# Ledger of designs, part 1: VH-VL binders against o94451r108to261

No score or structure here was measured in a lab: all are predicted.

Target 1, 154 residues: o94451r108to261
Amino acid sequence: YSRPFAPVVHSRIRFRKSPFYDILEQFNAPFVVPACVGTRNTISFSFHVTPPALSKLLNDPKQYRVYLFSTPSETIGFGNCLMEFPTPQMELRINNQVAHANYRRLKGKPGTTNPADITDLVSKYAGPPGNNVVIYYMNSTKSYSVVVCFVKVY
Unless a header shows other numbers, all headers, positions and changes below count from the first letter of the chain; antibody chains aren't numbered by Kabat.
ipSAE, averaged over its two directions, is called F for ESMFold2-Fast, E for ESMFold2 and O for OpenDDE. V2 adds 0.75 times the mean of E and O to 0.25 times the DockQ between the complexes of E and O.
[cut] marks letters that were taken out.

## First folded at step 1 (VH-VL)

Design D0 (framework fv_duvortuxizumab)
Fold by ESMFold2-Fast, scan of step 1:
Structure D0 (fold): chain C 154 residues (1-154), chain A 122 residues (1-122), chain B 106 residues (1-106)
Amino acid sequence: as target 1 above (154 residues)
Amino acid sequence: QVTLRESGPALVKPTQTLTLTCTFSGFSLSTSGVGVGWIRQPPGKALEWLAHIYWDDDKRYNPALKSRLTISKDTSKNQVFLTMTNMDPVDTATYYCARDYYDSSGYYFDYWGQGTTVTVSS
Amino acid sequence: ENVLTQSPATLSVTPGEKATITCRASQSVSYMHWYQQKPGQAPRLLIYDASNRATGVPSRFSGSGSGTDHTLTISSLEAEDAATYYCQQYSNWPYTFGQGTKLEIK
């Protein structure tokens, strides 16, 4: 006996449109990175790349990527969210490998930060447990929400 | 159509290394997303996942046993191998290999071999 | 690790009756599967992703649940259903199985 696919629907974060990519799918429910003043903190979560998305990544890695997005949690209810990481002094690891990205924001130009391209660090199969995300950070005055998305790039 | 069969020694002495072979048909480990896992079951006890390997040679091990386990494959022969070092009487169990398959509904072991019994005794 | 606890450990039922087996996880589970193991045989997949029946599995088998609580239900039991049933989570690494529920048909 087989049953048609019943997709899991996660709470979606709406980001400002980019001319450089389209967000096709969000793989996880927004994960809160809590405020952390005067100390260090670590958060971790996992996500699964769906079999159709994995097929596209394997067959056409120039057109399809996996990006990690972050936005201040306080802005999620107010329309299109700006891409902004918790702190410029953070470390992102995917499957225990360091993700190199620019976590800095330019003063007076909110939303000028690009999402982190983690495509080369994600598992090459749609197998369990999926992909582990770890964020090490310090000195964040507000909470952030993080999602991993499947994107088509131009 | 899909079949898996385990083979290996029935008797192993304490401290020796166990090597098991899983031979399968009806699918290929060159197919994207398909894998093979090893699961064991001591007499009268629950199933315990040991390791798995996927088409792209990505490997996962049970952390409790990782230092003792090595999984490998020969895609051209449709075989997956499990090596377990420093065998102990508590490792006496039936060892199964199973296909780790995914579809739109998730990831699961859909076909299992019949199992091979390994007894660890002096 | 995510510990799966099944209840009851042993269940004895009459043919035609309904059996319900529960699996409680110590952490929330997105992918819960059920396997049937008859004496002297390998496990076989019954239910995957909480509620989907595997190919060839009779309609009297059904699964339900989400989060930490999942159930396997067998309606109108038949003698051939005598087996040990295992739940398995595929959400948290390492993957874990429940301790099993032995179903005996009187």
Scores: ipSAE 0.006, ipTM 0.520, lowest interface PAE 13.6, mean pLDDT 82

Design D1 (framework fv_duvortuxizumab)
Fold by ESMFold2-Fast, scan of step 1:
Order: structure tokens, then C-alpha cells, then sequence
Structure D1 (fold): chain C 154 residues (1-154), chain A 120 residues (1-120), chain B 106 residues (1-106)
């Protein structure tokens, strides 16, 4: 028995459109970052960059990027989601290296936060073991869902 | 505005227990993300991390010294305590306490240090 | 433990020159901080998270690097910069410091 060309389908989170990028592909099923109040917590998951996406990253890294998105889990079924991290008190690591990103809302407003650009931290090899994501965080009053996406920037 | 100050005995005999107090102002250990660490420096040598305690009572000890160290806090009095058992002449050092906030901000404010000499 | 090795161990420079201090970690470091310690004083935070200058620190101090290799640069050295400089990693427990680099002004 074989399934050599079966497509892999992930449940897709729909984010509000941005004038600065288009989401072309989502590499993982949404990963839940549970609420955590008064203590520290850590979550970990992995993803693989598809060979077509990897080709674009290697040949045109200024136009194609890999971004990590986050949104409150409770809003996923209610139309286009806003980009919002669980807490500004977080650290994101890709393959054991820190991603330097702004996890705070611009002027305190929901949905004004940019996704984390992790392009320079992802493996340039499409095969195993893939890319490891670790999020250290504290003080999140609600659950969030995280996805890694292939984007085209403008 | 933010200040920390160490206090404790200047002279300790071998085998005795050392207790140091860090008293601070301008911040609270009830604030999320905030902690206080203890660092020591023997004369002419490098800095060595001893222990830290965060607002949520998360405590970490240097594994090389863990069996000898106890860190605690009194949030209402703005104090952090370090106890070190079985003192030895090699523990002679200046002991510092310092404020820390989340791993990525470093230790932004330090006390002046208190010198502890271990001698018989 | 993650061992931090600084080079050079000592550096002697004239005012107005540039000093470069490197810190090499035995394991990849996400949060590298730099401290300045003048004789008889407590350490002072200079750079946090590789490249961010701490409050009140002059613009002549800058940090760079990622992974295992990090650098502290002091441009246009002044007499007041004579001190021992330490790197510190905050990525792996136990938190460790480099052995220090002593900067002397001629």
C-alpha cells in the first residue's frame, strides 16, 4: 500500500490581508499555546519547508520569507484573524537560535503587531529533521494558536 | 531611582553559614518578570553566578554550589536573602545582588557589593 | 555548561582608537549581555541581547553577533573606558560569564 502523491492538508488560519505581504503556504497545523498565568511555560513543535518554498527562499530571499504568526485561538472560527502574540514577555527560538522580533502591539492596539521573521533561522535543507520551534512565555491570560507560513513580501 | 544594597558579616570562619541580605527600592518583586540574582567575585577573578529568585518564586542555583545555597524573598519588605553553608577560604569574595527582568534585558542595576572574608 | 571565552585577555590602546572584544561560546547563545567593571566598582550593564545599548550608555559602545560568536566594539576610546569587560550568556543554565578582558588606556 502506498500514497506517494497524496496532498498534505493543514487546517488554515485566515489572517487579515496585509499590504506588506501575501501568505502563500502554511507549513504546520495550528499549534496551541495554552494560557499561563503567574508561571513560566514552554511549548515546542516542528515544521518542514516544502521543496518549492525552499527553492524560492534560496533564489530570491528578499522577496520570499518565512514568518511565524500568532492569533487568539478563540477567534479562529470568526473570520479573518488579527496578528497578536500571546504576551510581550516571550522568547521564540528556531533551531536553537533566538528570533529577534517585536512582540508588543503598536500603540497598544490589537492587530498592529507584525509576524516574526524567522527566515534566516530556518534550515536550508528540506528533509528531516525539519525545523524546531520553541516558545518560552509567561503571563498569557488566554490560549493562542501559532503557525509558520511562507510569504511573499512587497 | 532603582537601588539595591547588600548586607551581611564581613568576616566568617571556616565551616560557618553565611547569610546575606539584599534590600532594594524603586521596584517590586510582585511585578511580573522581575527577579533578583546573586553574583560573586573573588579578588582578581571573574564573576560567578550563584542563584536567582523571580517574582513567581522560581529559584535557580548554580549546580556547582547547589547543595550549599538557599535563596528566599520577603516581597513585602523588598528583601532577598542568600544562605551559603560550610564556608571555606576559597569563598572569600565580593558578593553582589542585581535586578533582572526577563532573560533578554540582562542585569540592569547592581548593588555596590559586600566583601566577605573567610578566615580563621 | 556553556563556556564563554573572551579574546584578547588584555588590550592596551591609546585614546581615540577602536577596541574590539570577542566572546566565543561553546554552545549557541540567544541572549548575550556585556558588562563594564571599573576598579572598585560593581559591574554596569552596557549591551543586552547582543546589540541593544543599555540606558545611559554612550553611543560609542556597540554589540553584534549571533550564535556562538559575539563582539563588543568601543569606537573612539576615552580614558574613562579603562575597565574589565565581561560577556554573559542567559540562554543556558547555569548562566555563565566570560573570564573578562582588561582594557588599559596608554
Amino acid sequence: as target 1 above (154 residues)
Amino acid sequence: QVTLRESGPALVKPTQTLTLTCTFSGFSLSTSGVGVGWIRQPPGKALEWLAHIYWDDDKRYNPALKSRLTISKDTSKNQVFLTMTNMDPVDTATYYCARMEYDYYGMDVWGQGTTVTVSS
Amino acid sequence: ENVLTQSPATLSVTPGEKATITCRASQSVSYMHWYQQKPGQAPRLLIYDASNRATGVPSRFSGSGSGTDHTLTISSLEAEDAATYYCQQYSNWPYTFGQGTKLEIK
Scores: ipSAE 0.000, ipTM 0.479, lowest interface PAE 18.0, mean pLDDT 83

Design D2 (framework fv_duvortuxizumab)
Fold by ESMFold2-Fast, scan of step 1:
Structure D2 (fold): chain C 154 residues (1-154), chain A 122 residues (1-122), chain B 106 residues (1-106)
Amino acid sequence: as target 1 above (154 residues)
Amino acid sequence: QVTLRESGPALVKPTQTLTLTCTFSGFSLSTSGVGVGWIRQPPGKALEWLAHIYWDDDKRYNPALKSRLTISKDTSKNQVFLTMTNMDPVDTATYYCARIYDFWSGYYMDVWGQGTTVTVSS
Amino acid sequence: ENVLTQSPATLSVTPGEKATITCRASQSVSYMHWYQQKPGQAPRLLIYDASNRATGVPSRFSGSGSGTDHTLTISSLEAEDAATYYCQQYSNWPYTFGQGTKLEIK
């Protein structure tokens, strides 16, 4: 575990606004999922849910969730980023548990792909070692950037 | 408990179309990362992969048989269907459906149906 | 297509002995899967991704190998292990099976 537990400020990705949730906090700096054509690749990183966010998750679990977002790396500086996963051929694991989500791009509705809801897989305790994210994937033609965010759902 | 069961005709005449149904329980094709495949085995011969379909409707067909095969699913009924056209006596085999699971590990069949025998003769 | 060749075609062994079945691929395979099929039954997954035992599979079954050469080993054979064993690759589409190795216990 290389990073001490403490709140930090991260470079924020500005996603296209959703009617279903508001992004309240981003827990990690954007993590690059490199392009990977014709073979398999694995990336991993860690994040911490802040104590204020943990308090809200525990006291009001119907309103607050933890979502994993992905968007093409080429777009992260422009704002209005589309929620897109790197490839439908992927598996997301949080703390060694499989996250069940739809990783396909939705046709005819740009930016309506849902982020992965990982709320039930994250540690409900603040502090080290934090939460481990592993993405196994094949056949991504471009690089993507991944962030874990605290959201309020409607 | 996860179970799969194949159903279809035991006898098919040459040139006819075969339709097989795989009915399963204990899992859903609405779950990401899971799929169902069809494998056949002629009497006394090796296993042959025919086709598979994933939860997201991604389909793949054996290139040697692609022009003859169609795979589809009804997620609400927990069923997967395989259609094979222009049947020939060499297509006589036991046909299996199986769950394809653990997307990361790559395309193994962890649970198989019991198989249904299809004989192609006049 | 990636052709898998199993050796030997048939093995006859005594209970308590060790059986070794090899699978040679015409193209490199990162991970090999192994299945057991008893007469009149569907195949059963034994080993996935080269060396991982499937749920309920006894510890006497083990897999090893990389590239073009892969091996299934059954230590201390039991009478119930009489079956045909198949290797399967997923590195190349179409996914292919070996021709099978018949294990007979005398």
Scores: ipSAE 0.000, ipTM 0.489, lowest interface PAE 15.1, mean pLDDT 83

Design D3 (framework fv_duvortuxizumab; at its last look DockQ between E and O 0.03; V2 from the best seeds 0.00; counts 0 for: pae E 10.1 > 2, placed apart)
Fold by ESMFold2, look of step 2:
Structure D3 (fold): chain C 154 residues (1-154), chain A 120 residues (1-120), chain B 106 residues (1-106)
Amino acid sequence: as target 1 above (154 residues)
Amino acid sequence: QVTLRESGPALVKPTQTLTLTCTFSGFSLSTSGVGVGWIRQPPGKALEWLAHIYWDDDKRYNPALKSRLTISKDTSKNQVFLTMTNMDPVDTATYYCAHSDYGDYYFDYWGQGTTVTVSS
Amino acid sequence: ENVLTQSPATLSVTPGEKATITCRASQSVSYMHWYQQKPGQAPRLLIYDASNRATGVPSRFSGSGSGTDHTLTISSLEAEDAATYYCQQYSNWPYTFGQGTKLEIK
């Protein structure tokens, strides 16, 4: 057993500003969803809602939400990232419950895909065991990075 | 034009095994994302989902019935099969097959249904 | 299992009037789906992903609601709308359907 040398630091993804929400906090290190063509793939990861975020979420659930974001991994570091899911035909589960979102964008209009609002599926308690995310997907020709964020909606 | 048609015996005896066939056209199970599900409806009662199979042979079963169900496909014949063991009179119903692609959470095309009566 | 309870069980409505069918879920549903089933026929997809009309569905049909309470509204009933209507979800494993609402035209 070796002692950890330094605390874990999560890389942040900078998304294009939206008039409909502000991103307040990112809950996880970006999780890579690898490219996958002609077959299915499954990824899973966990995140925790911080106690301050949970307090706001419970007291004002109309205004404070939890969103899942995705962007092509290759675009990170090249300006503000646009919201894009790996494939329009995918299944997102939060704590073994299917999340419903519009995974498609309007053709020819980048950034028209909304992040997934998963608020009603996250645990009402902060800390362990946290929240489990599973993505079943296929036919993604690009690698994507996925983060779950605390947001304020307008 | 998407069509599905269910076929199988109209009458089975209790404890027997039922096998139903869904024959379809207008889509192929060789196409990524394509799926076919089975739903039943007892006379005058609600719809109950049974099972689903996708192009890549991923299979899903209603947990309440999982021990009795097997779903399979023959992609070259455009067919999906549902096997249900240990039939009981309560299993008397109209059985439907329906199209539902992976990532969709609804059934957009339905067969006409086939009525199965379980009686001694 | 996410239990869907529809209200009312039976509804008799005059042509040209509005009908409202409620589907209450035991667990939150982000998007409800709705089917129409006429006597002797298979179900027909009516509304998917909460508010999108399926191909060929008239604009008098609309879906709304969030969380545990969802509604199907028919704004100006026609005689051919006599049918049984079912709500359906997959937000919680497994697929479940409501028990149905029979719509009769007076």
Scores: ipSAE 0.007, ipTM 0.619, lowest interface PAE 10.1, mean pLDDT 86
Fold by ESMFold2-Fast, scan of step 1:
Structure D3 (fold): chain C 154 residues (1-154), chain A 120 residues (1-120), chain B 106 residues (1-106)
Amino acid sequence: as target 1 above (154 residues)
Amino acid sequence: QVTLRESGPALVKPTQTLTLTCTFSGFSLSTSGVGVGWIRQPPGKALEWLAHIYWDDDKRYNPALKSRLTISKDTSKNQVFLTMTNMDPVDTATYYCAHSDYGDYYFDYWGQGTTVTVSS
Amino acid sequence: ENVLTQSPATLSVTPGEKATITCRASQSVSYMHWYQQKPGQAPRLLIYDASNRATGVPSRFSGSGSGTDHTLTISSLEAEDAATYYCQQYSNWPYTFGQGTKLEIK
């Protein structure tokens, strides 16, 4: 019955259901990646892995992961949001380490892109300063919203 | 079951280097999420966090003392070490090592402490 | 640095009474922990993350608060509760402790 921390309230983005994972917790309020046409841009934000999520990551890493999700900002008020990165011309860094993921859309099937698995790059500490996210990008025609989530994988 | 014990010199002269050893049992510093920290307490004063070492050999230091501190471990011997350079009488304190889960979230088991007096 | 100020510095109470210790932070704190230290002993974790009791801690100990103000309450005080109590914040690095509150049983 002990509550390990005060609950944090964020606007939760509802992504399309996946048979490969369930989203258990969202660690940050949606962070806007602005449209950027004809030039480069950089955004950064931070998040903390909650103590209960951290416990599960450390003691059961085969079942639990930390994924970074992205979806067009215009759609975040709707259910079944599509997993889609702002542009294939991007670099994601977590705590100053490059995250390797496929940022390209699968042709003909919007929303089939996998989220970025950043589990091995996140700090395993529950407290400050937390985890730093940096996205370098160019040629995004619209804005996107990014969230970091705790997931159970199957 | 879980025990930690600090050892090192009781007396140190100004400008010398202090080396403390924390020997523990009942847990392994190779276990994911486990950490060990060093905390000191001058006579009659508050606790001050000094340094922390994690299962993955990552390390954190109090910025006020970072240039003077080195933390290290020997996982096979169940030992954690703290080295502090250029000792000053103001560093006179009881030094504790303590176990933490979730990296450094809280200190749930503490050693008994070792007293270090810095004087000429 | 997030500075923690405890009040009162010293508190004298009679067995069976209630004691309240306050910790005020200079910056908002999401994770506040409390430790008990008896004379000549190492600190003992009492409360973590504002309100959760650590293993083996009697139910008469409770924590509450959010933001800059947090409190430790000890109901039905026993003679064994005579100790110095410290708050510790885990929101801003470096982690800091309060100056301590000495609880004396009359």
Scores: ipSAE 0.078, ipTM 0.681, lowest interface PAE 4.9, mean pLDDT 87
Fold by OpenDDE, look of step 2:
Structure D3 (fold): chain C 154 residues (1-154), chain A 120 residues (1-120), chain B 106 residues (1-106)
Amino acid sequence: as target 1 above (154 residues)
Amino acid sequence: QVTLRESGPALVKPTQTLTLTCTFSGFSLSTSGVGVGWIRQPPGKALEWLAHIYWDDDKRYNPALKSRLTISKDTSKNQVFLTMTNMDPVDTATYYCAHSDYGDYYFDYWGQGTTVTVSS
Amino acid sequence: ENVLTQSPATLSVTPGEKATITCRASQSVSYMHWYQQKPGQAPRLLIYDASNRATGVPSRFSGSGSGTDHTLTISSLEAEDAATYYCQQYSNWPYTFGQGTKLEIK
């Protein structure tokens, strides 16, 4: 089941500082993954890697990556957002390929969820049609906002 | 290639303090997301989680035993320590240390366990 | 704490038969994990996140369930499957295990 597209106000999500990476650019406006209790849902959106980011990705693949971030929508207004994905049952696909990542955090330990490294699945071409993101999920009690970012890894 | 090994006294007298050491290889407790937990098992009985320590030195304890437990680590030596005070015969058990990782709320690698008997 | 109750306590089955072990939680669990412990050995991770087989685990082992009811199934038992099986939850602190189910092979 796919829910109809709803316009999202363009904004930048401020994630809490990580010692492992710096967010250099956000490629898309936050895409809302609505709550889905008792059922399964599917959402999709696209993003484009900017030419400057693409150049760095190609020239220095060890230092630059593309991460997919998620946070509860209710936290966006507060800043210093923590990583949290809809459900451990979530499946993420980038350009029809399954992104393998751990989408869970340790219970009782906020900030232990890592963003999904989707670098290897991202198209190394700046032109259309860009990159397609599909998220399959179920039994999510919260609404989440998802963004794809260009990061520098330490 | 991940291995864990528990070490400590096989016999402890009542009211004494037990100190166990978990020495591991194949992973580092400086790696983000990594954790090491202690689980014990009395003879012929079920498993009981005791404590957990994470890469960032955050610690968790079994509420029922928290006042008696202390977990710590020496990352440079790949060791995790567990101390348990005021030992009683009821604490006789095999004590295990085990590995966990980011979002892995389970223990994927276990030591062989060390048997501790509390007796006068 | 989240109390896990396994059933049955003991199960005796013939090779080739199907075995079903149930784990009921006092509180809803997102995913249940299962361990296999053979006599004189440490527990071994068997199933994680309800239905995923750990490395090296035969396909005859499967897990299922949601909420408070979770199940471990062995489709066709072999002699080497004689062991005690434990469920484990992570949804609530402290982490808790079931009391165990002893599986004997006739």
Scores: ipSAE 0.016, ipTM 0.620, lowest interface PAE 8.0, mean pLDDT 89
ESMFold2 (binder alone), look of step 2: mean pLDDT 90; pTM 0.924

Design D4 (framework fv_duvortuxizumab)
Fold by ESMFold2-Fast, scan of step 1:
Structure D4 (fold): chain C 154 residues (1-154), chain A 121 residues (1-121), chain B 106 residues (1-106)
Amino acid sequence: as target 1 above (154 residues)
Amino acid sequence: QVTLRESGPALVKPTQTLTLTCTFSGFSLDTYGVGVGWIRQPPGKALEWLAHIYWDDDKRYNPALKSRLTISKDTSKNQVFLTMTNMDPVDTATYYCARTYYYGSGYFDYWGQGTTVTVSS
Amino acid sequence: ENVLTQSPATLSVTPGEKATITCRASQSVSYMHWYQQKPGQAPRLLIYDASNRATGVPSRFSGSGSGTDHTLTISSLEAEDAATYYCQQYDDWPYTFGQGTKLEIK
């Protein structure tokens, strides 16, 4: 059955500009994390870090990072998307290693959550099979879209 | 507005070297992730990628043609050049230059109109 | 090299009908793109990153697929859609294009 608002897929999600980083490149098409209420769910997808981005990560790891972003799927067609994870009740794994990030937002201040810094968990080689992302979650009342981005940090 | 335009000789003799120039406007080739490539198409045949150059001067060549190709840029003049040695009648084609804006996606969002090169004696 | 094989090679359809063009990659592709080329013209970007429509492209064009199998669908053909369509990948070097599918409107 169709819902009143269907998720829109765009190649690039336009997040609200941060004073702490610039998004230089998005490595994957937005991946939908479906709504899941009262039930546990798992999603997985893969991405590749481009060889030039890998070179910058290896040669200047203090200025360049790989971040995982999330935003409500209903907003991805609009510029100025807010960084929000699907639920505080989630676990993110990159190449079977746990990513330690704060998945909670400040109460009453949506969009102030930081993206997950996964830089130390990504493969240092650009060959197949790429990098595996797994999200375990429950109690997400709406769908979210997830992207992995190459960023410059200030 | 982004525009690209190819220029070069319309006629080349066998064994000669072809030099093509792509002149563009509306963007700079020093922007992170941006690149310009060359694609050719023989009459009635498929598209074939030849070479690509990126903002950081990284250069990539079609492995089948690598020994014959040189790509270079002049960022201050908004120009990209392609040199192809030892031309043969089979190289008769329309040659296009095209932009890639997002390195991670690698799609060609703007194309020149193409320049036709005929190789004959 | 990642070889892209398109099918069919030629497709003849009447206006208002649906056309489906497939692109099969020899290796998995995350960055499949589609181009339209009308006779005497440069290619025009239609779809990028598998399913996103380029600016100015009519809503009747859609892309789908993941991994090795991708499709371009035109839901209600117009006479102006007569063209050759190409898929293109950038998951690995070198850039490769499919051999093209010629769409003829009867």
Scores: ipSAE 0.000, ipTM 0.501, lowest interface PAE 15.7, mean pLDDT 84

Design D5 (framework fv_duvortuxizumab)
Fold by ESMFold2-Fast, scan of step 1:
Structure D5 (fold): chain C 154 residues (1-154), chain A 120 residues (1-120), chain B 106 residues (1-106)
Amino acid sequence: as target 1 above (154 residues)
Amino acid sequence: QVTLRESGPALVKPTQTLTLTCTFSGFSLSTSGVGVGWIRQPPGKALEWLAHIYWDDDKRYNPALKSRLTISKDTSKNQVFLTMTNMDPVDTATYYCARMEEWSYYFDYWGQGTTVTVSS
Amino acid sequence: ENVLTQSPATLSVTPGEKATITCRASQSVSYMHWYQQKPGQAPRLLIYDASNRATGVPSRFSGSGSGTDHTLTISSLEAEDAATYYCQQYSNWPYTFGQGTKLEIK
């Protein structure tokens, strides 16, 4: 049986290679987190985990994960993008549940920040309404772009 | 064994459009982690990256040449194509296609190159 | 763009000697790639991501460096190493190559 679902190809952000995971699929077009200085801001967007990705998550959860990535918007057209969150002063919620991740940079090694592992927070159902992402933040001096990706971990 | 081979015209007149084909074997652009790029080298000069296409059909072009370049692929035939419009004698070069590693943008296997001369 | 300047432009050495080729970037580069090109041939990947040897590359080739200064070292040169060597960066858009260093064996 042919499957009628064709994955939507989004403009893909090319992040710096990690020895700990491979990015297999990007679920959303890059979503801009605007600069915000001296005040608080909130952004929200939605994404759907594709049926093939959901099948892999359910059948081999030790090997496949869903990660949220962030990088300065000014670089997304270029590739070799740094994994970097907009600010340490942020809270990420997936389907109204708090994602516990480290939003701080590692000292002396820009771009070594890990993406947020949101696997346990995403819906295991492929249909509507999908998954809701909310980012609360303050003190971001520049804009960032955020994508949710399906990854294979090592 | 990974192999790539370029094909196209050896001679192009000024203002014409150049079309090059890269045919490869030993890998597929239906699997993640790989792309194919085009790099050129004028006689006695450095290598210049032109464009690449990823397995997921995402495309990148050298900004200096973007308005003149189109890259495309036929995954089922293991082919990647480059078109370059408005050819000029300064575009005379050897044109290479090469397999690109998706995350670090290095080119690990190269075709033999095809020489394109632009003259009236 | 990030301009890569290689030095020296030409290097003449005797078999068994050590050759050092430097690539200086106008902007900081995290990881440099290195290629070897023999006359009439396509380039061959030697080193990727600063210090990793590509498949089939002899252990006498090594890469090092960070920031603006990167180096390719060839220990115990052999006659077959006569070639032009190019560095390549991907830290800045567009991706750029150095102008090349021609290595001649006496």
Scores: ipSAE 0.025, ipTM 0.640, lowest interface PAE 5.1, mean pLDDT 87

Design D6 (framework fv_duvortuxizumab)
Fold by ESMFold2-Fast, scan of step 1:
Structure D6 (fold): chain C 154 residues (1-154), chain A 121 residues (1-121), chain B 106 residues (1-106)
Amino acid sequence: as target 1 above (154 residues)
Amino acid sequence: QVTLRESGPALVKPTQTLTLTCTFSGFSLSTSGMSVGWIRQPPGKALEWLAHIDWDDDKRYNPALKSRLTISKDTSKNQVFLTMTNMDPVDTATYYCARYYGSGSYYFDYWGQGTTVTVSS
Amino acid sequence: ENVLTQSPATLSVTPGEKATITCRASQSVDYMHWYQQKPGQAPRLLIYDASNRATGVPSRFSGSGSGTDHTLTISSLEAEDAATYYCQQYSNWPYTFGQGTKLEIK
């Protein structure tokens, strides 16, 4: 039974352009990772991959990916947001599986951190039932905003 | 059009392994987006989701029972299997298989009639 | 885990009256479904995605709500509606059901 769904539009974060990928769709409204100084904290949220995006992932997984982006919350109203994780002392889990990514800045080039590639960890169902995101972290002096995006890689 | 039917033993002894079969018609697990799940209901209690398996063999288990559960399929025979180890009297329940599918949201739209499993010495 | 609490646990209504069943989630839910289970039968899908009626479900059944509070309403209760009603969420893993509301005819 085929049932159309209404398009969901979220407030978009505009990241600085990358020569390695284009952001095609943002799957969730920006989720705030609050500042956490001297203690540990955990946040969780859910997202779903839209049916058109899932079709592209299944048919061409080398060209299309799902990336998790992060940027300081104070900057999300501006264009050219820099990819930056809350802290190198974090763990990202998608559907209870650890996402292995480099959460540190590249030496000598602030703001050159790559988004986390979570493509292999997302559910292969079209849209819902939803993918669970959990971030464990400590020692973040600022709040960050996190979004999951569908990207085309080059 | 869509039908599902559960089969398996009606009586299981404590510590034994339970194996249930779901046989279905009117759809295929080779169709993108299709999945089949298992749900149980102890007498007079609420429904509890156990596991599901989708068209590309992706499996999800209830975390509370994950160590005891294995779900598998035979797409060519339109069958899904659930294995549950170390059965206990508390696992006495009616076990249902159901199609888990929707075009933008997932719900159990067709259910089997259920098979009752009693765990007793 | 997103815990679903249904209210009331038991509801006794006379035919022709309106019945209202509430499902309160501990976390926000975008995809709430409702099932009807008559004695001795498998559950049947009534409402999906908060407010959509499943095929063959009478128009007297309606769903509403968003976020943490969702409601199933039967606008004119009939004797055949005596059953246990369950809410179920698909927004958060693991997927959970409410404890059920038993609807009895007086």
Scores: ipSAE 0.000, ipTM 0.489, lowest interface PAE 16.3, mean pLDDT 83

